# Ledger of designs, part 1: VHH binders against EKC/KEOPS complex subunit cgi121 (cgi121)

All scores and structures are predictions.

Target 1, 174 residues: EKC/KEOPS complex subunit cgi121 (cgi121), of Schizosaccharomyces pombe (q9p7j3)
Amino acid sequence: MILPLFPETQVHVFVYENVSNCAAIHEQLISQNPIYDYAFLDAATILYKKQVYSAIIRALEDRRDEQMKTKTIHSEVILSLSPKTEISSAFRQFSMTKKSKNIVVVKIDSKLTEEEEFERLDKLVEGNRVEFSDEELQKLIDFKVLKKNYKLDPSTLENPLASILSSIALRGYS
Unless a header shows other numbers, all headers, positions and changes below count from the first letter of the chain; Kabat numbers aren't used for antibody chains.
ipSAE, averaged over its two directions, is called F for ESMFold2-Fast, E for ESMFold2 and O for OpenDDE. V2 adds 0.75 times the mean of E and O to 0.25 times the DockQ between the complexes of E and O.
Where letters were taken out, [cut] stands.
Atom coordinates printed by the task and the answers are left out, and those that the model quotes come from them; centres of patches stay.

## First folded at step 1 (VHH)

Design c1 (framework vhh_5c3l_4)
Fold by ESMFold2-Fast, scan of step 1:
Structure c1 (fold): chain B 174 residues (1-174), chain A 122 residues (1-122)
Amino acid sequence: as target 1 above (174 residues)
Amino acid sequence: QVQLQESGGGLVQPGGSLRLSCAASGFTFSSYAMSWVRQAPGKGLEVVSDINSGGGSTTYADSVKGRFTISRDNAKNTLYLQMNSLKPEDTAVYYCAKDLRYFGSLSPETSRGPGTQVTVSS
């Protein structure tokens, strides 16, 4: 994907369901193995493609403006999904855990093509790759988790897109 | 320079309790969220608990929820972890961490203290 404000930045997003090796992946992420330098998100927290893109755009804006709070762009994507500025809370809310079953994986500044990233990730992730689409994401979301993470009330839960995007864009200023 | 120093670990029998402390210096402690992270023998790092800058919001890993309590004293620049009903599975080195960052982030030496060993066994 090409982002209008960041046309030189390569962005790839992958979705995997029924992942059996999340505990092993989690250990590689926490140990900072550079092969695993991706944003690994729990799909239970992601309802829309625009939610992921909004977090990516915010992370890229923070990098451009030298305002990143984390060391890597991928960590910054995870932080940028959170409506709060606290790093530890954001990571617990949105990142993949040992117990995750479905994941969304983001790669920014890839030196590889999308096909080459697919080949690499398919070797790291033991699960079924599905299309990155609103339809597929809606099959994997946990609405209880979504409600908690974005503090949604019953009136916004039926159509939460605008609330979620506003929370990501106005993080720290609302 | 950020400095974090954990204390309070030791040997304890199953069902016992321990209170860990982390003394922080070199940064404005009251402005940062803090976490407790552990590493069991042969395992990766696990985030156990975190607390926001003001102390009013806390989260816990499912494995410790209801048994552990995180707290902080901003006047004393100290973070605490009260551990009750300890299990053999809680055996690990416990680290105090500032601005917990996952993959591609700061090394343990820059973002965490040296750790304190907790051993739960008969």
Scores: ipSAE 0.014, ipTM 0.199, lowest interface PAE 7.3, mean pLDDT 83

Design c10 (from c1, 13 letters changed; framework vhh_5c3l_4)
Fold by ESMFold2-Fast, scan of step 1:
Order: sequence, then structure tokens, then C-alpha cells
Structure c10 (fold): chain B 174 residues (1-174), chain A 122 residues (1-122)
Amino acid sequence: as target 1 above (174 residues)
Amino acid sequence: QVQLQESGGGLVQPGGSLRLSCAASGFTFSSYAMSWVRQAPGKGLEVVSDINSGGGSTTYADSVKGRFTISRDNAKNTLYLQMNSLKPEDTAVYYCATDYGSEFYDTSGQHRGPGTQVTVSS
């Protein structure tokens, strides 16, 4: 996919449900294996496509402006999902864990096509790929997790999109 | 020059308590989120707890939740970790760190103190 504000940046987003090998993937991420250079998110934390895109755009803006707080664009995406500027909090709240079952995987600056990335990821992730769509994401979300991560009140939970996007865009200034 | 210096470690029996302190200097402490990170012999780094710059938001690893409390005193440039109901598996070197990322990723801009040893045994 091509983002209007960053037309030269290749972005691919994949969603996997019923993943059985998150512990093995986690070990590869800790060892910093370059084959696993992706943002691995817990799908329990993602409700909308726009939520993911907003975090990607914020990370790309921070890279462009030389204001990244993390070492890689993919870790910056994870940080950018958080309404807070604290790196450890963002990773605890949004990144995949050894116990995750459904994941969202983001690849930025791929030298491969979407099809080639899918073939690579299908070998790394033991799960079922589903469409990156609001409908599929809504099947995987944990609303208790979403509410805690974005500090949503009951009235906002009926239509949380604007609050989530505002939290991502105004992180550190809200 | 960013400096972080931990203190308060030692030998304690199971069920005991310790309070760790971290003295910070060389930066605007009140503008930084802070973390406690530990490493047991032969194991990787574990982020134990973090606290935001103002002190109003905290998180804890599942292994210590309900037993440890992180706090800060911005007027004194000091970070604290109150450790209660200590267990042998809490034995580790404890480090004070600026906004240390999860054990997944090496985050840029992080600073860590030299550490203080906590040993829980009889």
C-alpha cells in the first residue's frame, strides 16, 4: 500500500488469527533476527485500519523529522500507537507477547512486493491470514484492553475512532 | 552527562522487603519517563516497572504486580522501587533506566545505571 503523505514508502499490513507460535516469534524478536524486522502487534489492541495507519504516519513523520525515540521504524510504529510517550508502556500495551493468539504485522520499506512478503510471513507465522479490514479487526479486538490503553469512558466506547486517532496524533501534547 | 546511580540492594530472606533508590543527574529528570529493569544470572533483561514523567501513570510486569511499587520524587531527582513479599526468583541485578523499551527491542536514547544486586535467599 501507498500512503498519500509518504508515496515513496512501501507499507504492508497483515492480520493473522489463531497463531500457535507467538513464543517462537518472540524469541526471534529478542535476538534481533533481521528476518523478523516487522512490527508485531497484538490484535487485541487494534480496532480500526485507520488506527494502524495513523501510527504508521506518525512514525514516518518522526523519522522524517529526525525525532524517532526508538532504533527502528517498526518499533516506532509500536510506540506511535500509544497515547503516552513512554516506550516501555507502549510495548507492554500494544506489542505481541508469547501468549498472543491474534496478531497484526506491519512492514515498512519492504524491498519485496505484498505477495512476496505474504509468502515470507506465511513461513514465519503459524496461523490463519485474514483480510486487513475493520470487520476482521472487530472480531479480534479486546474492548477491555482498548479501553485501558486509550483511557476511554463508556460514552466514548460507542464511537471510539476519533478519540483513538486524536490520542495518536496529539501524543505528548494532549 | 546523564548519570543514574542505584542503591538499596542487599541480601534479604524470602518474604522480606527492600526499597531501591536511583539518584539521577545531568538531565531534566522531571521530563523523562523512568523504568526499573532487572537481570538474573543467565537470563535476559526484564522490564519490571515504569512510571511516566509526572508520576501519575505506572505499569508493572505480571511477575511483580501487587508486590512492587514504583514511585518518583521529581524535586529530589530520585526514582524508587518498593519491593515487598520478595521471592528467590526476584534475585537479580536491578537497574534504573530512562524509558527502557520492552525486552523485544533495543531502544535509542536509553540510559542505565551500573545496577544494584538484590539477593533473596535464606
Scores: ipSAE 0.016, ipTM 0.278, lowest interface PAE 7.1, mean pLDDT 84

Design c11 (from c1 with R101Y Y102E F103S S105W L106Y P108S E109T T110D S111V; framework vhh_5c3l_4)
Fold by ESMFold2-Fast, scan of step 1:
Structure c11 (fold): chain B 174 residues (1-174), chain A 122 residues (1-122)
Amino acid sequence: as target 1 above (174 residues)
Amino acid sequence: QVQLQESGGGLVQPGGSLRLSCAASGFTFSSYAMSWVRQAPGKGLEVVSDINSGGGSTTYADSVKGRFTISRDNAKNTLYLQMNSLKPEDTAVYYCAKDLYESGWYSSTDVRGPGTQVTVSS
């Protein structure tokens, strides 16, 4: 995928359902294994493709402006999904846990093609790969988690997309 | 090897104040965000406050905003929670928690201390 404001940046997004080894992946992330340098998100928190892309764009803007709060571009993506600029809160809200069952995986600055990243990830993730599409994401979302993470009120339930994107773009700023 | 030890809890009347401390060891304290979390009787775990590794950025649960202040002293490996205008609903066991590495790398599973009891009643 090519982002209009970052045409030289390679971006790949993958979705896996029924993942059985989230605990093992989490241990690799804790040990800082460079093979696992991806943003591993809990699919229960992601409703739209635009939600993920908005966070990626914000992370890339922070890197461009030398304003990253985290060590890697992938952890910056996780932070950027949160309406607040607090690292620990963002990871609790959006990152994969040992108990996650469905995940969204983001790779930025890949030296590999999308097919090669699929081959690599399929060896790391014990689950079923599905298309990165709004249709598939809507099967995996937990609306209670989404409403809590973005503080959605009943009046926005008919169209949550605008509220979510505004929260990501503004990150709690007026 | 990671050790967290809370202190400063006790019995206080509504409207009173308490200052909690957490002594940390076994990790590079200055590299990690820290949290205060609590569990009231019959309730789940609630994160009341977060602080980044440098102490310059903090968050608070809506239930404690304006009343609680989180701070840290990296030279002493100590985390603090100043609790003012205490209410009966603040009654809980309070835990300090080692959270995520500030660089955004995952920490070990949330590590909490044994907790310190805060009881707010007349």
Scores: ipSAE 0.013, ipTM 0.186, lowest interface PAE 7.9, mean pLDDT 82

Design c12 (from c1 with D99R L100G R101Y Y102S F103Y S105R L106T S107Y P108T E109P T110D S111Y; framework vhh_5c3l_4)
Fold by ESMFold2-Fast, scan of step 1:
Structure c12 (fold): chain B 174 residues (1-174), chain A 122 residues (1-122)
Amino acid sequence: as target 1 above (174 residues)
Amino acid sequence: QVQLQESGGGLVQPGGSLRLSCAASGFTFSSYAMSWVRQAPGKGLEVVSDINSGGGSTTYADSVKGRFTISRDNAKNTLYLQMNSLKPEDTAVYYCAKRGYSYGRTYTPDYRGPGTQVTVSS
């Protein structure tokens, strides 16, 4: 995928449903196994492709400006989904947990093609891959989780996209 | 540019107390978990205490639990370590560290300050 302001940056996004080994993956992430250097997101928190892209762009901007708050670009993507700059809260809100069933996986700066990353991830993730599309994401979202994470009210419920993107873009600004 | 500057170290007698401070600049201090780590002569680094970005969650190494207290003042961009009931075994260089957060509860230090020497005599 080609990002505004970062066309040279390789980005791959994968979506998996009905993942049976989230507990095992979570153990590898806690141990910081470099094979698992991806952003593993709970799909219950992601409604739009633009939501993921906005977080990626924000993380890349923070890296460019030497303002990253986490150790890796992938953890910075997770932080960037949150309307606040509090790291532990962002991970509780958006990161995959042992209880997750559907996940979104982001890879930035891969030296591999999308097909090669897919082959690698297929060995790590025990689930069904689906297309990274708004249609597929809408099947996996938990709207109650989304409302809590972005503090959405009934007036934004029918079209939350602008509110979500604004929250991501304006994170940390007064 | 991330900068961490420790102060408050010195020479104390066993049973004494010291309060270490770490002045942070070059990053949004309130957004990062912080740690105190130490290195005794001829030994490796030991993480003695961690504190989350908001200050509401702390952990301690078994060697210092009940004696040391970590705290932070996000308005002042300052991290503290209150050290009570000091023992000769606490003699070390103490470093303030910015923690990178990964998934779950494990943190790896991103940056450390230059350190401040704590010597507990005899």
Scores: ipSAE 0.012, ipTM 0.211, lowest interface PAE 9.1, mean pLDDT 83

Design c13 (from c1 with K98R D99K L100S R101Y F103G G104S S105R L106S S107T E109Y T110D; framework vhh_5c3l_4; at its last look DockQ between E and O 0.01; V2 from the best seeds 0.00; counts 0 for: pae E 10.2 > 2, placed apart)
Fold by OpenDDE, second read of step 3:
Structure c13 (fold): chain B 174 residues (1-174), chain A 122 residues (1-122)
Amino acid sequence: as target 1 above (174 residues)
Amino acid sequence: QVQLQESGGGLVQPGGSLRLSCAASGFTFSSYAMSWVRQAPGKGLEVVSDINSGGGSTTYADSVKGRFTISRDNAKNTLYLQMNSLKPEDTAVYYCARKSYYGSRSTPYDSRGPGTQVTVSS
């Protein structure tokens, strides 16, 4: 996928359910294994495709403006999901954990087709690939976690997308 | 390159005070939670105090509660540890440590300074 604002940057997003090896993946991330150069998100924290895209765009903007707060573009995506500026908090809120069962995987600057990238990633993730869609994401979301992460209240829960996107876009501005 | 450098350690008598500083560079200091850890002779690494990125939340080991105060100045990229009412058992090398995004119980930090010696003795 190509983002209109970043035509030279190819992005792929994958969703896996019933992943059995999140703990193993997490260990590789801790070890900074370059083979695992992705953003691994807990699907329980993701409700909308636009949420993911907004975070990606924010990260890419930060990179473009040389304002990245994290070491890698993928870690910046994770940070960008959070309304908080603290990196560790953002990772606790949104990144895949050892206990995760469903994940969203983001690849930035891919030089492969989506299918080729999937083949590569499929060797790393032991789970079932599902469609990256709002329909599938809403099946995996934990609303309690979502509410907590974005401090959603009854008034914003009617249309949480606006609140989520605002939180992502305005991180660090309030 | 991430750099952390502690200072302010030294020899003090019991009941005395010291103020440790940690100069941070090579990263966005205000985006990271920080910790003071210490290692006494013959003992393992012990967490002394934690502080979140904004400085609004702090935690302390039970052994130092009421005596130590962690703080930070994000404008100066500096972490502080005010140590009052020092005891001989506080003798240790004190390290400034940056909490990792992928931190675990076994590897909570991705960077640590060389440490500063604190000795409490009469």
Scores: ipSAE 0.098, ipTM 0.572, lowest interface PAE 2.4, mean pLDDT 93
Fold by ESMFold2-Fast, scan of step 1:
Structure c13 (fold): chain B 174 residues (1-174), chain A 122 residues (1-122)
Amino acid sequence: as target 1 above (174 residues)
Amino acid sequence: QVQLQESGGGLVQPGGSLRLSCAASGFTFSSYAMSWVRQAPGKGLEVVSDINSGGGSTTYADSVKGRFTISRDNAKNTLYLQMNSLKPEDTAVYYCARKSYYGSRSTPYDSRGPGTQVTVSS
């Protein structure tokens, strides 16, 4: 995908359901194996494509402006999903865990095509690839998790998109 | 309790060699990526080298590339740094550090040892 503000940046987003090896993937992430240099997100936390894109754009803006708080662009995407600036909190809220069943995987600055990244990821992820679409994401979301992560009240639950995007854009501000 | 203890530092002449060791305990050493970081007098912390949990992937700061080699022995819970062709600029306290997946750019580790002094002078 091409982002209007970042036309030179290659972005690929993959969604996997019914993943059976999340514990093994998580161990590779903790060990910081460079083969796993992706943002691995728990799909229970993602409701919209725009939510993921907004986090990617914020991370790319922070990189452009030399304001990244984490060491990699992928960890910056994870941080950028959180309404708070605290890194460990963001990872607890949005990152894949050993018990995750469905995941969203983001790759930025790939030297590979989307199909080549898919072939690579299929060797790492034991699950079913589904389309990165609002329809597919809405089958995987956990609204209890979403509400907790973004501090949503009952009045915003019916149309949470604007609140979520505002939280991502205004992270660090009161 | 995570414990990291460095050894092998000392005084060496320019062009000499030293091998640092770090004994790790209190966690599953083979599950974590490790780093060597250093701090010279009056300067900030510099990450010298990183190694993944299995030992198959390593990285080095440009200042030490080609001169230093990081390695690990998971059976002995020990991390090593082989330092060759030492320069006065390598004078620093060297720390063994456990890398954190949750770490920041300025602090990419969650634990480090008390450090071992390396002094390179004639």
Scores: ipSAE 0.194, ipTM 0.598, lowest interface PAE 4.7, mean pLDDT 89
Fold by ESMFold2, look of step 4:
Structure c13 (fold): chain B 174 residues (1-174), chain A 122 residues (1-122)
Amino acid sequence: as target 1 above (174 residues)
Amino acid sequence: QVQLQESGGGLVQPGGSLRLSCAASGFTFSSYAMSWVRQAPGKGLEVVSDINSGGGSTTYADSVKGRFTISRDNAKNTLYLQMNSLKPEDTAVYYCARKSYYGSRSTPYDSRGPGTQVTVSS
């Protein structure tokens, strides 16, 4: 996929449900194995495609402007999902954990087609791929987690997109 | 939870040696890169040395290169810093730190111990 603001940057996003090996994947991430150089997100925290794209765009803008706070573009995506500037809390709230069951996986700067990237990723993730769509994401979200992560009140919980995107855009503004 | 405990600090004369140890628990030590960081009085934190999870790749600050040696024993969950040819400017609190996969560019670790004081004075 090509984001209009970054036409030379190939991005792929995959969604897996019923993942049985998140603990093994997590071990590889903390070992810094380059084969696992993706952003692994807990799908319980993701309701919209635009939530993910907004975080990707924010991370790419920060890289372009030499304002990245984390070590990789993929870790920067995880930070960019958060309304807060604290890196450790962003990872705690949005990153895949050993206990995650469903995940969203982002690859930025891919040199592969979507099919080729999927074949590589499918060797790493033991789960069922589903479409990256708002319809499938809605089935995997935990609304209690979403409300907590973005401090949604009852009036916005029915239509939370604008509140979520505002939180991502305003990160760091008091 | 992650626990790191440094030991081996003390008072030593210039030119002397000390060996610092760090006992690690509450996590899989052999899966993490580790660091020694130090803070001299009135100064910020300085990364002294890094070691990868397997122990085969090490880096050093220019100020300690050739004098300090980082090592680890993954079977004992212990990190070490051998400090030779100590100088007064090495006086600092030394912290054992676990590096994070997603560590910040400004704070490259996610956990550290309470530190051990090293004082180099005649």
Scores: ipSAE 0.005, ipTM 0.288, lowest interface PAE 10.2, mean pLDDT 87
ESMFold2 (binder alone), look of step 4: mean pLDDT 86; pTM 0.863
OpenDDE, look of step 4: ipSAE 0.015; ipTM 0.378

Design c14 (from c1 with D99G L100R R101H F103S G104S S105T L106Y S107R P108G E109S T110E S111Y; framework vhh_5c3l_4)
Fold by ESMFold2-Fast, scan of step 1:
Structure c14 (fold): chain B 174 residues (1-174), chain A 122 residues (1-122)
Amino acid sequence: as target 1 above (174 residues)
Amino acid sequence: QVQLQESGGGLVQPGGSLRLSCAASGFTFSSYAMSWVRQAPGKGLEVVSDINSGGGSTTYADSVKGRFTISRDNAKNTLYLQMNSLKPEDTAVYYCAKGRHYSSTYRGSEYRGPGTQVTVSS
């Protein structure tokens, strides 16, 4: 996928349900294994494709402006999903855990095609691939988690898209 | 419960060398990124170097690049900073800092030790 503001940046997003090896993946992330250089998100926290794209755009803007707060573009995507600029909270809120069951995986600056990344990830992730679509994401979301992460009230929860996107775009201003 | 204890500071002549150590306890040391941060009198904190949880990735401030080397020994729960070609402007209190996650310490430093004084003077 090509972003209008970053046409030279290749972006791939993958969704897996019923993942059985999240604990093993988490151990590889802790050990900083380069093969696992992706943003691994808990799908319970992602409601819309636009939510993921907004975080990617914010991370790429911070990289362009030399304002990244984390060591990798993929960690910066995780931070950028949070309405706050606190790294520990963002990772606790949005990243995959040992107990996650459904995940969203983001790859930026891939040296591989989307098909090649699929083949690579299918060897790392023991789960079922599903389409990266609002329909599939809405089957995996946990609204209690979403409400907590973005501090949504009952009126906002009925149509949360604008609030979520505003929180990501205006992170650090409120 | 997190405890960080720096050692190895002292008075040294310009052009000299010092090796700082940081003994860590109260957390799984091998699971967190670590950094060395310094503060000169009357100035703000400067992150001089950081290292990821496994030790394979390091970063240095331009002011110290080529002169300082960060390393860690996860079996001994110890962080090191080898400082060569020291300059008067390196005079500062040096702190060992624990990151909030395995990947970064930049703006997520959770804990710092009490610090060790480094003075570079003739």
Scores: ipSAE 0.000, ipTM 0.179, lowest interface PAE 15.4, mean pLDDT 83

Design c15 (from c1 with K98R D99T L100P R101K F103G G104S S105W L106S S107R P108T T110D S111Y; framework vhh_5c3l_4)
Fold by ESMFold2-Fast, scan of step 1:
Structure c15 (fold): chain B 174 residues (1-174), chain A 122 residues (1-122)
Amino acid sequence: as target 1 above (174 residues)
Amino acid sequence: QVQLQESGGGLVQPGGSLRLSCAASGFTFSSYAMSWVRQAPGKGLEVVSDINSGGGSTTYADSVKGRFTISRDNAKNTLYLQMNSLKPEDTAVYYCARTPKYGSWSRTEDYRGPGTQVTVSS
């Protein structure tokens, strides 16, 4: 996919449900295995495609402006999903854990095609790939988790998109 | 109480070598990835090198590749940085940093030592 503000940047997003090896993947991430250089997100935290794209755009803006707070563009995507700039909190809120069952995987700056990345990830992730679409994401979301991560009240939860995107773009709305 | 204490910094001439050590206590050292981070005068933080919990995987900033070697001794709860062929631009305060379990590949640490000054000058 091509982002209008970053047309030269290759972006691939994959969604997997019923993943059985999240503990093994998590161990590779903790070990900083370069084969696993992706943003691995818990699908329980993602409601919209626009939510993921907004975080990617924010991360790319921070990289362009030499203001990244994390080591890689992929960890910057995870940070950028959070309404605050505290890295440990963002990873706790949005990153895949050993207990995750459904995940969203983001790859930026791939030298591979989407098909080649899919073949690579298919060997790393033991789960069922589904379409990256609002419909599929809405089957995997946990609204209790979403409410907690973005501090949504009952009225906001009925139409959360604008609030989520504002939180990502403004990062702590102050 | 988590504690990280660096040692081994000092004044050295260009082309010289220094070995930094970091003594860790108050946590299970062998369970955490560790990093060396530096800050030169008037500049931001730079992650120099990192090492995974088991010591088998390392990375280096392009500025130090081939000159610096990170290693760890989990039995002694100690992190090391061997610095060879030092250049004036390596002058900085060097910090030992613990990588959080959440975000182990990030540049941000959940704890950092007080730092040790390395000055490369004639």
Scores: ipSAE 0.012, ipTM 0.212, lowest interface PAE 8.8, mean pLDDT 84

Design c16 (from c1, 13 letters changed; framework vhh_5c3l_4)
Fold by ESMFold2-Fast, scan of step 1:
Structure c16 (fold): chain B 174 residues (1-174), chain A 122 residues (1-122)
Amino acid sequence: as target 1 above (174 residues)
Amino acid sequence: QVQLQESGGGLVQPGGSLRLSCAASGFTFSSYAMSWVRQAPGKGLEVVSDINSGGGSTTYADSVKGRFTISRDNAKNTLYLQMNSLKPEDTAVYYCAKYEDSLWGTEYSDYRGPGTQVTVSS
């Protein structure tokens, strides 16, 4: 995908369910293996495609403005999902853990096509790829996790999209 | 809970040397890669050096490469930073951190200690 405000920036998003090797992936991330330079998110935290894109746009804006708070653009995507500016909380809330079952993977600045990135990731991730769509994400979400992460009350939880997007876009400005 | 206690800082003249120590508890130290991170007055956090769990692989920031040496003693749960040829720009509070925390950004590290102050001046 090409974003209108960032036409030079290639973005790919992949969704995997029933992943069996999250612990091994986590070890590679800690080892700073460049092959694993992606944002690995726990799918239990993601309800909408727009949620992911809003975080990507915010991260790209922060990079453009030389205001990134984390070491990489992919780490900045994870931070940007959080309604708060506290990095530790954002990673505990949204990033993949050794115990994750379903994941969302984001690649920014890819020089590869989506199909080429898929072939690469298919070798790294032991799980089933599904379509990046609201329908598939809604099968993987944990509403208790979503409610906690975005501090949603019962009335907001019935239609949380606007609240989630506002939380991402207005992080640090509200 | 993870606890990290730094020591060994002080006032030193340019060209001098210091050895920092970090005592770790609350996790299996020998299973984790570790980092030294510093924060100069009015500046952000900078990762200075990393060491793997076994001590055989190390990395250094360009600003300290050739002058600093990171090491660890897994039997004592202690991380070390040997600092040689110190420069005024090395003046900072030095913290130790788990490497996974440093990978995701220095502010992500749960620093439990007050750090150790290093001041390089004439």
Scores: ipSAE 0.000, ipTM 0.154, lowest interface PAE 12.5, mean pLDDT 82

Design c17 (from c1 with K98T D99E L100P R101Y Y102D G104S L106G S107Y P108E E109T T110Q S111Y; framework vhh_5c3l_4)
Fold by ESMFold2-Fast, scan of step 1:
Structure c17 (fold): chain B 174 residues (1-174), chain A 122 residues (1-122)
Amino acid sequence: as target 1 above (174 residues)
Amino acid sequence: QVQLQESGGGLVQPGGSLRLSCAASGFTFSSYAMSWVRQAPGKGLEVVSDINSGGGSTTYADSVKGRFTISRDNAKNTLYLQMNSLKPEDTAVYYCATEPYDFSSGYETQYRGPGTQVTVSS
């Protein structure tokens, strides 16, 4: 994927449903195994492609401006999804857990093609790959989780995209 | 074998200042993002401030913005928190911690020190 604001940065996003080994992946993330250097998100928290892209763009802007708040670009993507500045809160809200069933995986600065990353991830993730599309994401979202994470009310619930993007944009300013 | 040890806490009057230090050992300190986390009596953990591995990027909780400054000295493996204009509401045990990577709990950290008590009263 090519982002117009960051044309030299290679970005890949993958979606997996019915993942059976989330506990094993989670253990590898806690141990900081470099093979698992990706942003692993719980698909229950992601409704739109634009939501993921907005977080990626914010993370890349923070890296460009030397304002990253976390130790890796992938952790910065997770933080960037949250309306709060607290790293632990962002991980609790958006990261995959041992109990996750569907996940969104983001890779930034890949030296591999999308096909090569698919081959690599297929060895790490025991689940079914699906298209990264709004249609597929809408099958995996948990609206109760989304509402809680972005503090959505009835006035915004029918069209939450603008509210979600605004929440991402307002994160972390002083 | 990772060890984090806080120091510099104590009793201080409202409006006063304290500087907390955290000595780190047993890991490559310069490669880790670090945090200051506090727990007030009868309350949960609050992340007060975060700093990236190089020291160029920081965040602050709204409750402390403009009053607290986080910094680090990678050559000395030490993390600092300069606390100015202290308020009674800042009374808490303050912990030095590495970036939390446990996604199952918002307050769990990979490593955390034993804490240092800060009491603001007069």
Scores: ipSAE 0.011, ipTM 0.184, lowest interface PAE 9.3, mean pLDDT 83

